# VH-VL binders against Protein RTF1 homolog (VIP5), part 14

Target 1, 136 residues: Protein RTF1 homolog (VIP5), of Arabidopsis thaliana (Mouse-ear cress) (q9c950r261to396)
Amino acid sequence: VPTFEDVKEVTIRRSKLAKWLMEPFFEELIVGCFVRVGIGRSKSGPIYRLCWVKNVDATDPDKTYKLENKTTHKYLNVVWGNETSAARWQMAMISDGHPLEEEYRQWIREVERTNGRMPTKQDISEKKEAIQRTNS
Below, E stands for the ipSAE of ESMFold2; O stands for the ipSAE of ESMFold2 at other seeds; V2 stands for 0.75 times the mean of E and O plus 0.25 times the DockQ between their complexes.

## First folded at step 4 (VH-VL)

Design t3 (framework fv_levilimab; at its last look DockQ between E and O 0.81; V2 from the best seeds 0.00; counts 0 for: pae E 3.7 > 2)
Fold by ESMFold2 at other seeds, look of step 7:
Structure t3 (fold): chain C 136 residues (1-136), chain A 122 residues (1-122), chain B 111 residues (1-111)
Amino acid sequence: as target 1 above (136 residues)
Amino acid sequence: QVQLVQSGGGLVQPGGSLRLSCAASGFTVSSNYMSWVRQAPGKGLEWVSGIYSGGSTHYGDSVKGRFTISRDNAKNTVYLQLNSLRAEDTAMYYCAREDYGDYRYYYGMDVWGQGTLVTVSS
Amino acid sequence: DIQLTQSPSSVSVSVGERVTIDCKSSQSVLYSSNNYLNWYQQKPGQAPQLLIYWASTRESGVPDRFSGSGSGTDFTLTISSLQAEDAAVYYCQQYYSTPLTFGQGTKLEIK
């Protein structure tokens, strides 16, 4: 079971998504990573969930939006617990902050509740290395 | 194509009740964040209530305990039940969608209904 | 609750002129490098329409003469070359926290 620190190290922030958006390695790098998705708001402010990236959807090249200073039609398909939670999101909805331990605990609980799948520690290690090589 | 059609307004006495309806076409209300926003005659906009895609509800302070937002997914309709109405509740009531569908985001009210007038007069 | 205060309350300008409208928030609406602030336009007799979200991003179909700027607590809507169809009331709105709140509005009139 990956630890909070394992997941934190492979959680991609919005600024990094924007930085890598046009690179040929973009999809290969971010698939299997985590992102914090803004899912709503409360009295105390925005609410985020820690989600696992399943793939990049660029099916409709006419459906464009702004991501930072760039225009894109790439969307992230992510899951929170299992495949029934799969949803397609604009990357503009991804946080530029680090995951919170409570978000990690909620993710673990949802995977358990739905009998979902999660990355192995080896999967995480490979992603961490890929991210490190890209950051240089 | 994408549209919100409202109904249920009218004239009512203080203490009375009314139910506003907001019927959606071209999208599914249960997959969207839906809000009610009101505007008193000659005044600005006030957010009244919202229902999130997961079903949780939120209310403005001026209407908490008196108004109830709900939805009927089979009818693709959002409701606002207005109870214990007061003169200050007189307003045009709009329903609105935050954009949230196949290309999910929710940071603006991108579709608005035509408005329904509620008048509370003694 | 977050209060938004707009200024001016009203402005009367000629077609082709530049207009600025300010919005001040009682607390920061900046989170994770995003400003949770929208601008809406309400033309006479119509429902409001979304113009700007994330403080500075134009909604689809909004002319580029509309621009938003600012961060944290201080925001500005600018119309760079006013057109006759821009006569409306303009509202800022925060979506940082519930309850959602609007500014009191700025009425833009064409001379």
Scores: ipSAE 0.382, ipTM 0.796, lowest interface PAE 3.3, mean pLDDT 89
Fold by ESMFold2-Fast, scan of step 4:
Structure t3 (fold): chain C 136 residues (1-136), chain A 122 residues (1-122), chain B 111 residues (1-111)
Amino acid sequence: as target 1 above (136 residues)
Amino acid sequence: QVQLVQSGGGLVQPGGSLRLSCAASGFTVSSNYMSWVRQAPGKGLEWVSGIYSGGSTHYGDSVKGRFTISRDNAKNTVYLQLNSLRAEDTAMYYCAREDYGDYRYYYGMDVWGQGTLVTVSS
Amino acid sequence: DIQLTQSPSSVSVSVGERVTIDCKSSQSVLYSSNNYLNWYQQKPGQAPQLLIYWASTRESGVPDRFSGSGSGTDFTLTISSLQAEDAAVYYCQQYYSTPLTFGQGTKLEIK
């Protein structure tokens, strides 16, 4: 099972999505990474989930939205637990903050509950390396 | 295109009941967080209740146990059942949506109904 | 329960002037680089209209003379080159936590 630190290192923030949006490597880089998706609020504040990025959805060029002063029709299909839960999100709705340990624990429980695919240490290592090369 | 049309208000005695309706067109209420917000005559806005797309409900402390928010997906309508009404419940009641989903995430109440007046008087 | 306090409670200004309305939150509404703070405009006899969301983002169709600023606990709505049609009550609102709460409102009158 990947550690919280492993998942943190391959969680992409909104500002990085905006920065890399037009790059030819965008989809290959982002698929297999994690993003934090806001899903609601509680008495304690906003509720976020750590979701795995399944693919980039650009199938509807007429559904555009603003992302950090850019206009895009690219969405992220993300999974919380297993692939049957896949949902499409605007990148503008992705958190620009770091993941929390409670979010990581909730993600582990959901993957186990739904018999979803758990990424390997090798999967994480390869994504971490790709992200670091891009940031350099 | 996108709009909310309200109905069901009126004059009622203390202890009475009313059901308010909020019919949506141009979007699906089950895909949005829907709220009821009230405003007593000459006063400010007070959030009363809300319902998530998944059906989870929330209430302001002043109305818990007396008001019930619900939705009919087939009719694309949100309801607020007002029970055990008090004079201080007299207000204009608005329904409003927060857009939530793949088009945009909830960020503000961008579409409001016209309001329904509820008067509680003996 | 997050309490929002607006100042001033009322203000009277002339067309063409600049107006600022402040909103102070009892707790920070900043989370994950987002401020969960909206501004609404309510004209007499009408439902409120969303002006600004995420503290500083203008809603579609809102004139650029309206702008929002601030972060955490202190927020400001600014209206430049005031127009007669801007006479209304303005409300800040937090959507950080339940229950959702509004400021008490600021009444803007045009002389």
Scores: ipSAE 0.484, ipTM 0.773, lowest interface PAE 1.5, mean pLDDT 88
Fold by ESMFold2, look of step 7:
Structure t3 (fold): chain C 136 residues (1-136), chain A 122 residues (1-122), chain B 111 residues (1-111)
Amino acid sequence: as target 1 above (136 residues)
Amino acid sequence: QVQLVQSGGGLVQPGGSLRLSCAASGFTVSSNYMSWVRQAPGKGLEWVSGIYSGGSTHYGDSVKGRFTISRDNAKNTVYLQLNSLRAEDTAMYYCAREDYGDYRYYYGMDVWGQGTLVTVSS
Amino acid sequence: DIQLTQSPSSVSVSVGERVTIDCKSSQSVLYSSNNYLNWYQQKPGQAPQLLIYWASTRESGVPDRFSGSGSGTDFTLTISSLQAEDAAVYYCQQYYSTPLTFGQGTKLEIK
């Protein structure tokens, strides 16, 4: 079971998504990473979920939106728990902040509750190396 | 075409009740956050209630305990039940969508209904 | 609850002029590098329309003359070259926490 630190190291922030958006490696790199998705708000402030990126959807070039100073039609298909939670998100909705340990615990709990799939520690290690190569 | 069509307003005596309706087309209310915002004549905007995609409901302090937001997914419609109405509840009531759609997610009220006038007077 | 105070309450300005409208929040609406603040335009007899979200991002179809700025507790809407059709009431709105709240509004009139 991957630890919070394992998942944190492969969680991609909105500014990084915007930076990598046009790179040829973008889709291969981002699939299998995590993102924090803003899902709503409470009396104490915004609520985020730590979601696993399954693929990049760019199939409709007419569905454009602004991501920082760039325009794109790329969307992230992400999962929280199992495939019944699958949802397509604009990258503009991804947090530019770091994940919280409580968000990780909620993700673990939801995967267990729904009998979902999660990455192995090896999967995460390989993704971390891929991310590090782009950050050089 | 994405739109919200409202109905159910009117003139009511103090202490009375009304139910406002907000029918959506071009998107699914259950996949979005939906809100009611009111505006008293000549005054500013006041958020009064919201129902979030997971079904949780929230209320402004001025209406808590008297108003109930609900939705009917089969009819793709959001409702606001107004009970124990007072003169100060007189306002134009708008329903609004906070975009959470399949291809577009952001935290603004990007689609508004045309408004429904509620007048509370003896 | 987060209170938003707008200033000025009203302004009368000529076409082509620059207008600024301020919005001050009673507490920070900055979280995880995001400012949870919107601006709406309400023209006479119409429902409000979303103008700016995330404090500075223009909604689709909004002219470049509208810009938003600020962070934390202090925000500004700027219209760089006023047009006649910009006569409206402008509202800031926080979506940081429930209950959602609006500023009191700023009425912009054309001289």
Scores: ipSAE 0.331, ipTM 0.769, lowest interface PAE 3.7, mean pLDDT 88
ESMFold2, look of step 5: ipSAE 0.223; ipTM 0.740
ESMFold2 (binder alone), look of step 5: mean pLDDT 91; pTM 0.938
ESMFold2 at other seeds, look of step 5: ipSAE 0.300; ipTM 0.761
ESMFold2 (binder alone), look of step 7: mean pLDDT 90; pTM 0.938

Design t4 (from b1, 13 letters changed; framework fv_ebronucimab)
Fold by ESMFold2-Fast, scan of step 4:
Structure t4 (fold): chain C 136 residues (1-136), chain A 123 residues (1-123), chain B 111 residues (1-111)
Amino acid sequence: as target 1 above (136 residues)
Amino acid sequence: EVQLVESGGGLVQPGRSLRLSCAASGFTFDDYAMNWVRQAPGKGLEWVSGISWNSGSISYADSVQGRFTISRDNGKNSLYLQMNSLRAEDTALYFCAREDYGDYRYYYGMDVWGQGTMVTVSS
Amino acid sequence: QSELTQPRSVSGSPGQSVTISCTGTSSDVGGYNYVHWYQQHPGKAPKLLISDVSKRPSGVPDRFSGSKSGNTASLTISGLQAEDEADYYCSSYTSSSTLYVFGTGTDVTVL
């Protein structure tokens, strides 16, 4: 099971998605990473879920939205527990904050509850290296 | 201040129905998942059913699946358990319990409990 | 029905320490850090005593502590007091069809 620090290091924030949006490496880099998706609000504030990115959906060029100072038709297909939870989200709905340990615990619980797949240690290691190469 | 109060228990014959209620006060009811947990006289605790904050997720113990229905009315701060086809084995004190998150599936633990309502199934 | 194994009873004198074990499998206690402990006084509702293996809720004294090793979780009560005389139940998340499982319960007697 990947640790909270493992997941945190491969979680991509909204500002980084906006920065890399138009780069040729974008889709290859982002797939297999985590994103923190805003799913609503409680009386205590916004609710976020840590989701695993399965693919980038750019199939409809006419469905555009604003992401920071750019316009895009790219969406993320993410999984929260297992493949039956797959959902398409605007990157504008992704948090620019780092993940919280309670969100990591919720993600672990949901994957275990639904018999979903987790990233392997090799998957995490490869993503850490790719992110470091892009930032360096 | 934070309270859960169960009602609706009683003596009922096998095969019949009974509806339990749980009234919540002192907290924002629709921020929390709710559970029913039972305890037969002199026995241990058994989880019966859970419901998420918005009723989007509901689950039952195998022993009650198909016979019991959990529901909630957030406008009335109330939780319900409709019990059909009652059996002698359903005789227990039924507790209403709050989960420390809006989705019971995350199993954060039950931090607030009512005093329970007694259900006796006997001929 | 409960599936996690606890000793039926544990006893001690005031000021001593007692430990209650809670043994499951890799599909519950061994597989997840979602073990909770509940204290129940006779005729009363259960009270959450320890959450997520070792976390104390507000208002629970630090003489109550929890730990886990492999398939066994433990609750330790140090400085045992008369008011600790109660039933103690562990509970765990499980990957089986029933989402939550409780322990068999342990009677703690203070003499």
Scores: ipSAE 0.006, ipTM 0.567, lowest interface PAE 11.3, mean pLDDT 87

Design t5 (framework fv_bebtelovimab)
Fold by ESMFold2-Fast, scan of step 4:
Structure t5 (fold): chain C 136 residues (1-136), chain A 124 residues (1-124), chain B 109 residues (1-109)
Amino acid sequence: as target 1 above (136 residues)
Amino acid sequence: QITLKESGPTLVKPTQTLTLTCTFSGFSLSTSGVGVGWLRQPPGKALEWLALIYWDDDKRYSPSLKSRLTISKDTSKNQVVLKMTNIDPVDTATYYCAREDYGDYRYYYGMDVWGQGTLVTVSS
Amino acid sequence: QSALTQPASVSGSPGQSITISCTATSSDVGGYNYVSWYQQHPGKAPKLMIFEVSNRPSGISNRFSGSKSGNTASLTISGLQAEDEADYYCSSYTSSSTVFGGGTKLTVL
């Protein structure tokens, strides 16, 4: 099972999504990474889920939205539990904060609940290296 | 066919503990992805979610009522039990049990089959 | 109080379309995303009409449709029929809990 620190290092924040949005490496880089999807609020603030990025959905060029100072029709297909639970999200719904350990524990529980696929150490290592190369 | 039915006292005195039982058929709470929960509706008011238990014994509670609620299951009897402590007249409501299922293993957080409900009146 | 806001009532005539809104208090986060809609006739248990914002359970008429824009989910009922007169509730999932809206009474004619 990947540790919280492993997942944290391959979680992409909204500002990085906006920065890399138009780059030729965008889809290849973010597929297999995690994002924090905003799903609502509690009395103590916004609620997020850690989701695995399956692919970029750009199939409807008429459904544009604003992401930071850019306009895009690109959406993320992500899974929270298993692959059959894939959902399409605006990148504007992605948090610009770091993941919390409670969110990591909830993600583990949901993957177990739905008999979903757990990322391997190799999957995480490859994404961490790719992110580091892009940030440098 | 899938059915759920609530049972328990119809009249409870303040400060007592309310115990409600949901008995179901047509599915098992050993099936992965399935949960059974409790909701209530005071006369003329909105639905309020109380608690849910999943097939793997994972439990969820309404944050405002968590200290008063205990949910448990007996998979062999097809039953889920809710206990609510320190009952008060404001707890007068119709109590429902309902099934939650991921269906096609999607982000499906709906209650797809409900019991008929049982009215619980709290008075001295 | 509910974290999901619905109008107390809506009305329409047979054959018309009506829309019921459900607004989350998470406007700065983009709202609740796992929205379900329930129909409740007087004295009856609620019935699931829509799940995951826009999906219908088997057996639910395609006159019922769901959508979401920003922090507001909407239930639309087209071709209103007398039997649609009921209370309608929206619901959403959070990381730890389920929340329900205050309900909307639909009057047909």
Scores: ipSAE 0.000, ipTM 0.516, lowest interface PAE 15.9, mean pLDDT 83

## First folded at step 5 (VH-VL; framework fv_faricimab_arm2)

Design k68 (at its last look DockQ between E and O 0.85; V2 from the best seeds 0.00; counts 0 for: pae E 8.7 > 2)
Fold by ESMFold2 at other seeds, look of step 5:
Structure k68 (fold): chain C 136 residues (1-136), chain A 122 residues (1-122), chain B 108 residues (1-108)
Amino acid sequence: as target 1 above (136 residues)
Amino acid sequence: QVQLVQSGAEVKKPGASVKVSCKASGYTFTDYYMHWVRQAPGQGLEWMGWINPRSGGTNYAQKFQGRVTMTRDTSISTAYMELSRLRSDDTAVYYCAREGYDFWSGYYLDYWGQGTMVTVSS
Amino acid sequence: SYVLTQPPSVSVAPGQTARITCGGNNIGSKSVHWYQQKPGQAPVLVVYDDSDRPSGIPERFSGSNSGNTATLTISRVEAGDEADYYCQVWDYSSDHVVFGGGTKLTVL
């Protein structure tokens, strides 16, 4: 079972998504990582869901949006828990903050509630190494 | 129309075990965790643990670890709590309660069973 | 483990406002839920997520939560509001539920 630290180290912030957006390695790197998706507001401010990236959807070139200083039509398909929660998001909706331990615990509970899949520790280790090589 | 109906009152001797049932209706049983909470006469609510009815996974309060077993039968939408090695201070009303999940609100207990009185006396 | 503290009793006259407190370290960062238990009955959820009401709970029940104190407020108290009230949070570290000790509301 991956720990909060394991997941935190492979959670990609919006600024990194924008930085890597046009690189040839982008889609291969981002799939299997986590992102914090802004899904609305609560009484204490914005609410984020810690989601697992399943693929990048770039099939509709007419669906463009601004991501920082770039224009793109790349979207992230993500899950929270299991495939029933699958949803497509603009990367502009991804937080530029770090995940909170409560968000990780909520993700764990949702996976357990739905009998969903988790990445293995090996999957996480491979993504961590890929991120580290990219940041060099 | 969510309803939780518990089994009837029990009288037990010290050292025995008791198994309380909680039959759920009006919702999809496997979509919501079930909690067990007890209340000794004149006392407050004491959380005992939860079960995920989909997987059967459990989490128990440390006080009850080793004496409590929570199970379920998904074919009849029923949760069970068994408490072993009973003592007189286990005399209480035992409640099942459904965990309400709202992404915004976290984890609260939205529907409760009517309670099952368990009396432990010689 | 996380501890919630409630006063053991609160008394109010009919028609007045009752305030029941729930103390906890940094409770303002948590979602607080409140249960009413009338004599001989199971608890009933009356406020969740600090201030939201389930369907069927009158608007005179309200709640707030900041700092180290959450408060259940019952305006225009009626005799039928006489009950025990419990606060509750989720302790995400243990994945456990934590209840306060309860407050008996007496309507005199």
Scores: ipSAE 0.123, ipTM 0.749, lowest interface PAE 5.7, mean pLDDT 90
Fold by ESMFold2, look of step 5:
Structure k68 (fold): chain C 136 residues (1-136), chain A 122 residues (1-122), chain B 108 residues (1-108)
Amino acid sequence: as target 1 above (136 residues)
Amino acid sequence: QVQLVQSGAEVKKPGASVKVSCKASGYTFTDYYMHWVRQAPGQGLEWMGWINPRSGGTNYAQKFQGRVTMTRDTSISTAYMELSRLRSDDTAVYYCAREGYDFWSGYYLDYWGQGTMVTVSS
Amino acid sequence: SYVLTQPPSVSVAPGQTARITCGGNNIGSKSVHWYQQKPGQAPVLVVYDDSDRPSGIPERFSGSNSGNTATLTISRVEAGDEADYYCQVWDYSSDHVVFGGGTKLTVL
């Protein structure tokens, strides 16, 4: 089972999504990574879920939005616990902050509650290596 | 509509085991974690652990690790807590409590059973 | 090992406001839940997520949470509010529940 540090190292922030948006490797790199999705607000501020990216949806070129200083029609399809939580999000909804251990524990718990799937440590190691090469 | 009905009072000797049942109704049993909380006479609430009724997975407070076993039977919507190697200081009321799941507000215990008195005496 | 600290007792006159505190390191970053327990009864949730009320709980019950202190406030206290009150948080690192030691509210 992946640790919080394992998952943190493959969690992609909004600024990185915007940086890589136009690269030919974008979808290949991002699929299988994690993102913090802003799902609403509480009394103490924004609420995020740590979600697993399943694919990038760019099939409707008329659904454009602003991501940082760029315009795009790319959306992320993500899963929180299992496939019944699958949802499509603008990347503008992704946090630029680091994941919290509470968010990781909530993700673990939701996967367990729903009998969902999670990446293996090997899957994460491969993503970590890919991210490190892309940053250099 | 939600009800948690527990088994009746038990009297046990030191060294024995006790198994308390908690029958749930009025909701989908497998969608909500079940917690066990005890309270010694005149004392505060002491959390013992939880069970995920869907998977059977458990998490126990460190104090009870190795002495407590939480199980369930999904066919009759019933959770169980078994405490072994009983001591006199295990004398308490034992509650089952349903975890209220609301992603926005975190985890809290929204419905409680009536409690089961377990007396451990020689 | 997260610890919640409550005063053992609070006394208040009928019609006045009772304040019951729950202390913890950085408790302001956590969702705090409150339970009322009357003698011989199971606990009842009266406030959750710092300040929200379940259905059927009067708005006289309110809560706040900031810094190292969460507070349950009961305005216009009635004799029927006399009970033990417990605060509770979720310790996400262990996935455990933590209760405060409880506060006996006496209405005199």
Scores: ipSAE 0.018, ipTM 0.675, lowest interface PAE 8.7, mean pLDDT 89
ESMFold2 (binder alone), look of step 5: mean pLDDT 93; pTM 0.949

## First folded at step 7 (VH-VL; framework fv_levilimab)

Design u1 (from t3 with light chain N34D; at its last look DockQ between E and O 0.51; V2 from the best seeds 0.00; counts 0 for: pae E 6.6 > 2)
Fold by ESMFold2, look of step 7:
Structure u1 (fold): chain C 136 residues (1-136), chain A 122 residues (1-122), chain B 111 residues (1-111)
Amino acid sequence: as target 1 above (136 residues)
Amino acid sequence: QVQLVQSGGGLVQPGGSLRLSCAASGFTVSSNYMSWVRQAPGKGLEWVSGIYSGGSTHYGDSVKGRFTISRDNAKNTVYLQLNSLRAEDTAMYYCAREDYGDYRYYYGMDVWGQGTLVTVSS
Amino acid sequence: DIQLTQSPSSVSVSVGERVTIDCKSSQSVLYSSDNYLNWYQQKPGQAPQLLIYWASTRESGVPDRFSGSGSGTDFTLTISSLQAEDAAVYYCQQYYSTPLTFGQGTKLEIK
C-alpha cells in the first residue's frame, strides 16, 4: 500500500500540467499520477479530492478552455475510488498545492469502500523517476 | 461580448417583494458560480447570495430565509427573489460572475451587471 | 465568518506617487499554497471591477502599476506611479469560505 509520502511525490500540480501540456510525452507521464481536484468550498474552506489519473481526454476539440496562459481541449479523466467513479475535469480545476494527509486518508477509505485498485509501490517508483527526469 | 444585464428594481414598501433579473450573454450561467452583491447608499459591498455549479444555493445571514436565488438555464438568466423587505435592504444590487471551471480557472467576480436600485420605504 | 479590515480608510495622494493599501483577515485564507483573496476597484457611479485575484495575479487589462502581495492573513495592494483615473474605492475580498466577505473599503483621492 503506497504511503502518503509515496502519493505526495507523484501528485502533479496545475503549474506542471500547464508546463507539460504540449509535450509529446504528456499523457504517458501523467497517467497513473495523482492530482488534487477542487470540488467546492465550505465554511471550513476549499474542498479538494486526491484523484488518480486514468487518461487524457482530447476527443472534443471544440471544448476549449484556458489553462494558465495556454488554450487547450485536453481534460483529465480521474478516479476517486474505483473505475466506476471516473470523472472528467478541466485541468484548471487542479490545485497548485500539495495534498493533505486527510485527503490521502479519504482516498484510501473510498478505495476500500468501492473495492478499487491502488498503484503498486513499483508503479509509484517508476512515476517518481519519470517525473524527476522530466523536471531536469 | 460577455455581459450581464439587470432589471427588476424599484420602490417598494416594507414587507413587500421584488424579483431581480440578471440576463447573461457570451457565457452560460449554469457553468459558472453566480452571485448577488449589494451596496447600501454610501456603504461598502455585501455579498448576498450565490448559486453554484450543480445548482446549490447560499445566502448571507442578513437575507437567509427571505431571499431566494434561482436560475433559468433556457433563458440564461439568474434571479433574486426579495421577500419580506426591510428598510435595511435598500441598496444597489449587482449580479456578478465568479468563473470556476468553464473557460476560466481562477476565482473572482470578473463580470458585473450594471446594478439595480431597490428602495424600501413608505 | 471571515472579517477583512482595510487600512487606511482613506488616503489623499498626488499623481505619480506610490500608495499602499493593507488588508488584514481575521483568519488565514491560505489553503495548500493558494491565497483566496481578491482586490476590486470601484469608481464613482460604477460597478466594481476585479484587479487582482489569488492575492497577487493581475486580471487581464489591469496596468502594471497595480500589484498585490501578502499571504495568510496580511495582504497589500500597491499602486506605483498613481494616475488621475485611479481615484476610486478599493476593496479586498476573500473567497476562502462562505459567506464571501469584503473589506470595508479604502477611498483613494487625488490631491
Scores: ipSAE 0.041, ipTM 0.645, lowest interface PAE 6.6, mean pLDDT 86
Fold by ESMFold2 at other seeds, look of step 7:
Structure u1 (fold): chain C 136 residues (1-136), chain A 122 residues (1-122), chain B 111 residues (1-111)
Amino acid sequence: as target 1 above (136 residues)
Amino acid sequence: QVQLVQSGGGLVQPGGSLRLSCAASGFTVSSNYMSWVRQAPGKGLEWVSGIYSGGSTHYGDSVKGRFTISRDNAKNTVYLQLNSLRAEDTAMYYCAREDYGDYRYYYGMDVWGQGTLVTVSS
Amino acid sequence: DIQLTQSPSSVSVSVGERVTIDCKSSQSVLYSSDNYLNWYQQKPGQAPQLLIYWASTRESGVPDRFSGSGSGTDFTLTISSLQAEDAAVYYCQQYYSTPLTFGQGTKLEIK
């Protein structure tokens, strides 16, 4: 079971998505990583979830949007818990902040509640290495 | 293409009720956050109520317990039920889309209805 | 609840001049490096129109003479070369937490 630190190390911030957006390695790199997705607000402020990136959807070139100062038609399909929660997001909705331990605990609980799939520690180790090689 | 068309409103006595309607075209209300915002004559804007994706509802303090927001997905329409109306509820009522969009991006209240006047007076 | 206070309450400015409108929040609306603040324009007899979201991002179709800046509790809307059609009331609005709230408005008039 991956720890909070394991997941934090493979959580990609919006600024990194924007930096890597045009690179040929983008899709291979970010699939299998985590992102913090803004899902709403409460009396105590905005609510974010840690979501697992399953794929990049670039199949509709007419659906463009701005990410930072770039234009793209790439979207992230992510899950929270299991595949029934699959949802498509603009990368502009991804947080540029670091994950919170409470968000990690909520992700664990949702995976358990839904009998969902999670990455192994080995999966995360390999992703961490890929991220490190890319940060040149 | 994208449009909100409001209906309802009018003159009502204190303690009375009205139901406001907001019909959407060009997008799906159930996939968006929808809000009601009111403006008393000569005054500023006040957020009144919202219904969010997933169906949770929220209310401003001045209307909590008296107003109810709802939606009919088959008609692609949002409603605001105004009960126990008071003179201070007199305002132009706007519905607005607070859009996460079909591709889940926030745009603020980017589409507004034309407004519906509610007057509470005897 | 989060209160937004705008200044000035009214301003009269000539075409071509620069105007600034301030919005102060009773508590920070900054979260995870994002500022949860919008600006709206409302012309007489019309519904409000979104100008700026995320504090500084212009809505589609908004002229680049409109710009938003600031962070945390202090925000500014700037109109750099005023046009006659810019006469309106301008509102800031937070969407950090419920209930959503608006500033009291700033009336911009053309001399």
Scores: ipSAE 0.427, ipTM 0.814, lowest interface PAE 2.8, mean pLDDT 89
ESMFold2 (binder alone), look of step 7: mean pLDDT 91; pTM 0.936

